# VH-VL binders against Type III pantothenate kinase (coaX): the designs that were tried, part 13

Target 1, 235 residues: Type III pantothenate kinase (coaX), of Pseudoalteromonas translucida (q3ijv0)
Amino acid sequence: MKLLIDVGNTSLKAKLWQNEQVQACDLNNLPWHAITHVIYACVGRSELLNAILAQAAFNSISCFEAKVTKTLGGLTCAYEHFNNLGIDRWLALIASFTLYPNKACIVVDAGTATTIDVLNCDGQHLGGWILPGLDLMTRSLTQNTQRVFDDENTPFTNQLGINTPNGLKNGALVATIGAINQAKPYLNDKNTQIIFAGGYGSLLQQQFKESIFDPMLVIKGLNYWYELDENSNKL

## First folded at step 21 (VH-VL)

Design u4 (from s1 with heavy chain Y32W)
Fold by ESMFold2, fold request of step 23:
Structure u4 (fold): chain C 235 residues (1-235), chain A 120 residues (1-120), chain B 111 residues (1-111)
Amino acid sequence: as target 1 above (235 residues)
Amino acid sequence: QVQLVQSGAEVKKPGASVKVSCKASGYTFRTWAMNWVRQAPGQGLKWMGGIIPIFGTAYYADAFKGRVTMTRDTSISTAYMELSRLRSDDTAVYYCARGYYDRGFYFDYWGQGTTVTVSS
Amino acid sequence: DIVMTQSPDSLAVSLGERATINCRASQSVSYRKNSYMHWYQQKPGQPPKLLIYAASNLESGVPDRFSGSGSGTDFTLTISSLQAEDVAVYYCQQSHSTPWTFGQGTKVEIK
């Protein structure tokens, strides 16, 4: 069993991996006797991560940090300076590449930012976009204009707005849908898989027929990163 | 910046117990492991165990298991090591050391040491 | 337990010359390109000070005349140009398996 840890800007997500499945865990009662190694990714350092890695060390468990590389297995990063790509975007690409082999993919992570990355069927990452996430889009207007306001009870929908909260919320959603649609022409295959992750991933998935929502995409990417890296010639 | 300040020297008789304190400052005490390492006169370093303050769990080297207890008080950023049933060969300098993991687990900051002398 | 054996036990080196300290583990302390071995310096009357972590990484504030190398069971600490302030005992430490163990120490002196 592997312990998979994704350290974001605001939170730490930890899951167990066994039998090709993600399982929940309790950080205060980790099953160290069953864990064989820890795989983690972080944007910045987490104090809680320090404690978990120390616990692994006391149990003689090796820990490995995922890093962006220009290539990994058959996957190639579009960025010339590959270290500038966020590790979460790289992990989502790794998971998409592994779960949907030989398919072109549009990978959308709808979190604090919405990221859209394009992967062709040959495993080449073609690049992507970073957009403000849905909440950030709405906050940018309510905080920087006098006339635009929001309320807690107005949902994101794809309808034309007939009041200010509708216009604000629905405009953010429609802009995001539009950006995703603009990614499609970069692929020359009509059988493209669109994959959504992140807190708003389910909402966005509902706007696209035959798309997939995978809330554990980045966590799965950690496991697949480790497996692909394990193919190194020498240990 | 990071400081680990230990309690003062102690003289004990065989069969007694000793409790050494280590007060931390300059970092977030609760999320960094605290380890104890001893050094007998003219000898090398020996790891005794450690504690992770946020979890409160302690891990002991087998050589000391049953005689050592490691605890902490997060409200005053202080770790404690208690060694019982003291023997003359427990005479040593006892160090607290902050543990850090980066591609291995190592001790990046050390206390000044506490001399414990066990004599009749 | 993993036994860490240093050689030599003591070493006398002229100022400005190279000092080399070896550390051998009783079993591999490397796994998947990581080497779980670290070096410390201890001057008389002082606690140990971290020099090198994970075999070859220089701790912040440590002079660049110190370097580490090796993998598996065999590791080396090198002082490229010995200075007077480098007179100390040097210890290796493994963190591959508990209990974590230290080498017996190597005393470095001016010749």
Scores: ipSAE 0.788, ipTM 0.931, lowest interface PAE 0.9, mean pLDDT 91
Fold by OpenDDE, look of step 22:
Structure u4 (fold): chain C 235 residues (1-235), chain A 120 residues (1-120), chain B 111 residues (1-111)
Amino acid sequence: as target 1 above (235 residues)
Amino acid sequence: QVQLVQSGAEVKKPGASVKVSCKASGYTFRTWAMNWVRQAPGQGLKWMGGIIPIFGTAYYADAFKGRVTMTRDTSISTAYMELSRLRSDDTAVYYCARGYYDRGFYFDYWGQGTTVTVSS
Amino acid sequence: DIVMTQSPDSLAVSLGERATINCRASQSVSYRKNSYMHWYQQKPGQPPKLLIYAASNLESGVPDRFSGSGSGTDFTLTISSLQAEDVAVYYCQQSHSTPWTFGQGTKVEIK
């Protein structure tokens, strides 16, 4: 069993990995006797991480921090300065690469920011885009204009808005959809998998046929990173 | 800046107990492991155990299990080490040390040490 | 328990000369790319001070004349140019598995 930890900007997410599955865990009651490794990534900072790693250490468990590299197994980062790629994006790519072998992927992580990354069937990251997340899009307008107002009860839909709240939210949605669609020409349409993650991943996924939503994509990426890293060091 | 300030020297009789305190400042006490390392006169360093304040979980070296108790008071950022059934070979300087994990677990900050003398 | 053995027990080196301290673990203290070996300096009447962590990483504030190397069971602390203030006892420590253990120490003196 592996402990997987994703340290975001605002939160720390921890999961257990066993039998090719992600399992929930309680940080106050971790099964240390069953944990063999801790794999973690830090997009943000967390003091709590220190405590967890200390526990691991006291239990003689090795901890590994996932880092972006130029290559990982068959995966190649598009960034010349690969260290500038967010680890969350890299982990999502790693997961996509692993879960969908020999398929081109459009990887969308929709949270505070919406990231879109393109991966071809050969494992080459082609690059991507960073967009304001849906909430940031809507908030940016409501905070700066008196005439544009939002309603918490107004859903994001792919329809023309006939009132201001709908126009605002739907505008953000279709803009994001448009950005995702702009990624398609970079890939062979016959063998492309669109993968969504993040808080708005499910919402966006509904707009794309044959796409998938995986809320644990980044977490899975941690495990797969470790596996690929291990294999690379054996060669 | 990080500081660890320990309680003063102790003189004890064999069979007695001693409780040493370590007050931490300059960092978030709750999320950093506090460790205890002792050093007998003219000897090396021996790790006794550690505690993670936020969880309250203590880990002891086998050599001290049953005799050592590590506790903490998070409200005052203070760690405690109590050693019972003292014997002459427990005479040593006892250090509290903050533990950190970065590709390994090590001690980056140390208290000034507390001398414990056990004599009949 | 992992036993850490330092060599030599005592070392006298001239000012400006290189000092080399070795530490051997009874079993490997490395795993994959990580080496769970750390070095401390202790001056008389003072607590230990961290010098090197994870075999080769210099702690902040430590002069760059200090360096660490090694993997597996054999590790080395090097002082490239010994200074007067470097007179101390140096300890290696493993964190591969509990309990954490230290070497017996190496006393470095000026020749």
Scores: ipSAE 0.905, ipTM 0.974, lowest interface PAE 0.4, mean pLDDT 96
Fold by OpenDDE, fold request of step 23:
Structure u4 (fold): chain C 235 residues (1-235), chain A 120 residues (1-120), chain B 111 residues (1-111)
Amino acid sequence: as target 1 above (235 residues)
Amino acid sequence: QVQLVQSGAEVKKPGASVKVSCKASGYTFRTWAMNWVRQAPGQGLKWMGGIIPIFGTAYYADAFKGRVTMTRDTSISTAYMELSRLRSDDTAVYYCARGYYDRGFYFDYWGQGTTVTVSS
Amino acid sequence: DIVMTQSPDSLAVSLGERATINCRASQSVSYRKNSYMHWYQQKPGQPPKLLIYAASNLESGVPDRFSGSGSGTDFTLTISSLQAEDVAVYYCQQSHSTPWTFGQGTKVEIK
């Protein structure tokens, strides 16, 4: 059993990895006797991480921080300065690469920001885009315009808006959909898997046939990072 | 700035107990492990145990299990180490030390030490 | 328990000369790319001070004349040019597995 920790900008997420599955856990009652390794990544900062790592140490458990590298196994980062790629994006790519071997992937993480990354079937990250997330898109307009207003009860849909709130939210959605579609020409459309994650991942996933939503994509990426890293160090 | 300030020197009789305090400041006390390391006169360093304040869980070296109790009061950012059934060979300087994990667990900040003398 | 053995027990070095302290663990204290070895300096009447963590990383504020190296069971602390203020006892510490253990210490003096 592995403890996987994702330290985001707003929160720390911890999960257990066992039997090739992600399991929920309670940070106040972790099964340390069954945990063999701690794998963590830091997009943001969390003081709580220190406490968890200390517990691991007291239990003689090794902890590993996931970092972006130029290569990892068969995966290659597109960034010349790979350290500038967010670890969350890298972990999503690692998970996609591992879960969908020999398939091209469009990886979409839709949160505060919406990131779109393209991975070809050879494990080459081709690059991607960073967009304002759906909420940020709508907020940007409502905060900076006098006539545009929002309604928190108005859902995001891909339909034409017939009022201002609908026009605003639906506009943000179709813009994001359009951006994702712009990634398709870089890959073989017949053999491309679109993978969604993040808070708005499910919503966006509904817009794309044969796509998948994996809310644990980044977390899974931690495990797969460790496995790939371990294999790389054995060589 | 991080500071660890320990309680004053103690003189105890064999069989008695001693409780040393360590007040922390300059960082989030709850989320950093506090450890205790003692040093007998002219001797090396011996780790006694540690506590994670936010969880209240203590971890002890086997050599001290049954005699040492580590606690904390998060409201005043203070850690405590109590050693019971004192004997002459417990005479030492006792240090509290903040533990940190970065590719290993080490002690980055130390208290000034508390001298405990056990004599009949 | 992992036993840490330092050598030598004492070392006298001339000012400006290199001082080398060795620490051997009774078993490997490395795992994958990590070496769980740390070094401390202790001056008389003072608590220990962290110098090196994870075998080779210099703690902030520590002069760069201090360096650490090694892996597995054998580690070394080096002072490239001994200064008067470096007179102290130095300790290695392993954090591979509990209980944390220290070397017996090496006393460094000026020749």
Scores: ipSAE 0.906, ipTM 0.974, lowest interface PAE 0.4, mean pLDDT 96
Fold by ESMFold2, fold request of step 23:
Structure u4 (fold): chain C 235 residues (1-235), chain A 120 residues (1-120), chain B 111 residues (1-111)
Amino acid sequence: as target 1 above (235 residues)
Amino acid sequence: QVQLVQSGAEVKKPGASVKVSCKASGYTFRTWAMNWVRQAPGQGLKWMGGIIPIFGTAYYADAFKGRVTMTRDTSISTAYMELSRLRSDDTAVYYCARGYYDRGFYFDYWGQGTTVTVSS
Amino acid sequence: DIVMTQSPDSLAVSLGERATINCRASQSVSYRKNSYMHWYQQKPGQPPKLLIYAASNLESGVPDRFSGSGSGTDFTLTISSLQAEDVAVYYCQQSHSTPWTFGQGTKVEIK
């Protein structure tokens, strides 16, 4: 089995990969005798990651860090300077490309930032957008204006606001929905799949019929990155 | 500034035990592996094992398994190596070394060394 | 255990000239795109100091006259222009499989 580690800006997620499925694991009791490889991605070196990688090394297990490349197994990155694309966005694209072959995708990761990436059915990443995430949108106004305030108990909805917290929260959601809808014209394919990940991914998915929420999208991307990277290194 | 400060020199008789300490500063002790490497007089370097403080897990080279114990106290950022049933060929300088993984596992900072002399 | 063999055991080089140290592993210490080989410098009375990690990457603060190359079983440390402060014993170390092992060392001296 593989150990898959995604170190984001705010959390570390670790999962086992076995029989084409993601499984939970306990970081204090990893089954090193059964683990063959560690695959990881991070925006910066996490202190906890250091400990896990050391554990792998003591068990003679190789570790591989996922990196962005211009191409990978039929997938092409839109960025001219591909190293500028966030690794989490690349992994989400890899997972979408692999899980929905021959299908155009709009990939939305709703975390601290909301990212929207457009992938055509031929495996070409066409580019995307980076928006403030829903919480960051609301904080930017409450921290930078005198009259805009938030109520911790007010939910995000797609309705017109009738008080300040409604206006703030619902405005952030509606702006995000609007941005996602603006991605659709870049694909002329009625078979477009919209895929949501991240902490607000479920909320956004509910706003789009026939869309998918996959909370493990980036983790699956790590496994597929490794498989695709391994095959390209054999050529 | 990363610093590893080891306990002082020891003179022991065959059959005794020695416990060497390594106090760390300038980094997050609990999440970085601490390794022990020894160097006999006029000889090269030999890895003995290591410990990962946050997990408390120790890993030993087979040559020392059964005689060595590696522990830590995270409250004082200190790692320990205890070697029992000492023999004259255990006379060496014992180093603690911080381990780091980046495309391989290597020792980026070393303690000053602790001389252990085993003589009758 | 993976045996690491360095050559030569000692090397005398004129100031400003190139010094080359070889390290051979008894089996490959590379896997896919990674080479699990590292180099250390040890001056008399001092602990070892990391120079090169993963075959070819210079540690921070190491002069660029030091370079590493190689893969599989054969690795090389090169000092492009030997300086007086480079007089030391140099060790290779593999981290492919435990127990991690070091080469026997190569002593570099001024001719």
Scores: ipSAE 0.787, ipTM 0.932, lowest interface PAE 0.9, mean pLDDT 92

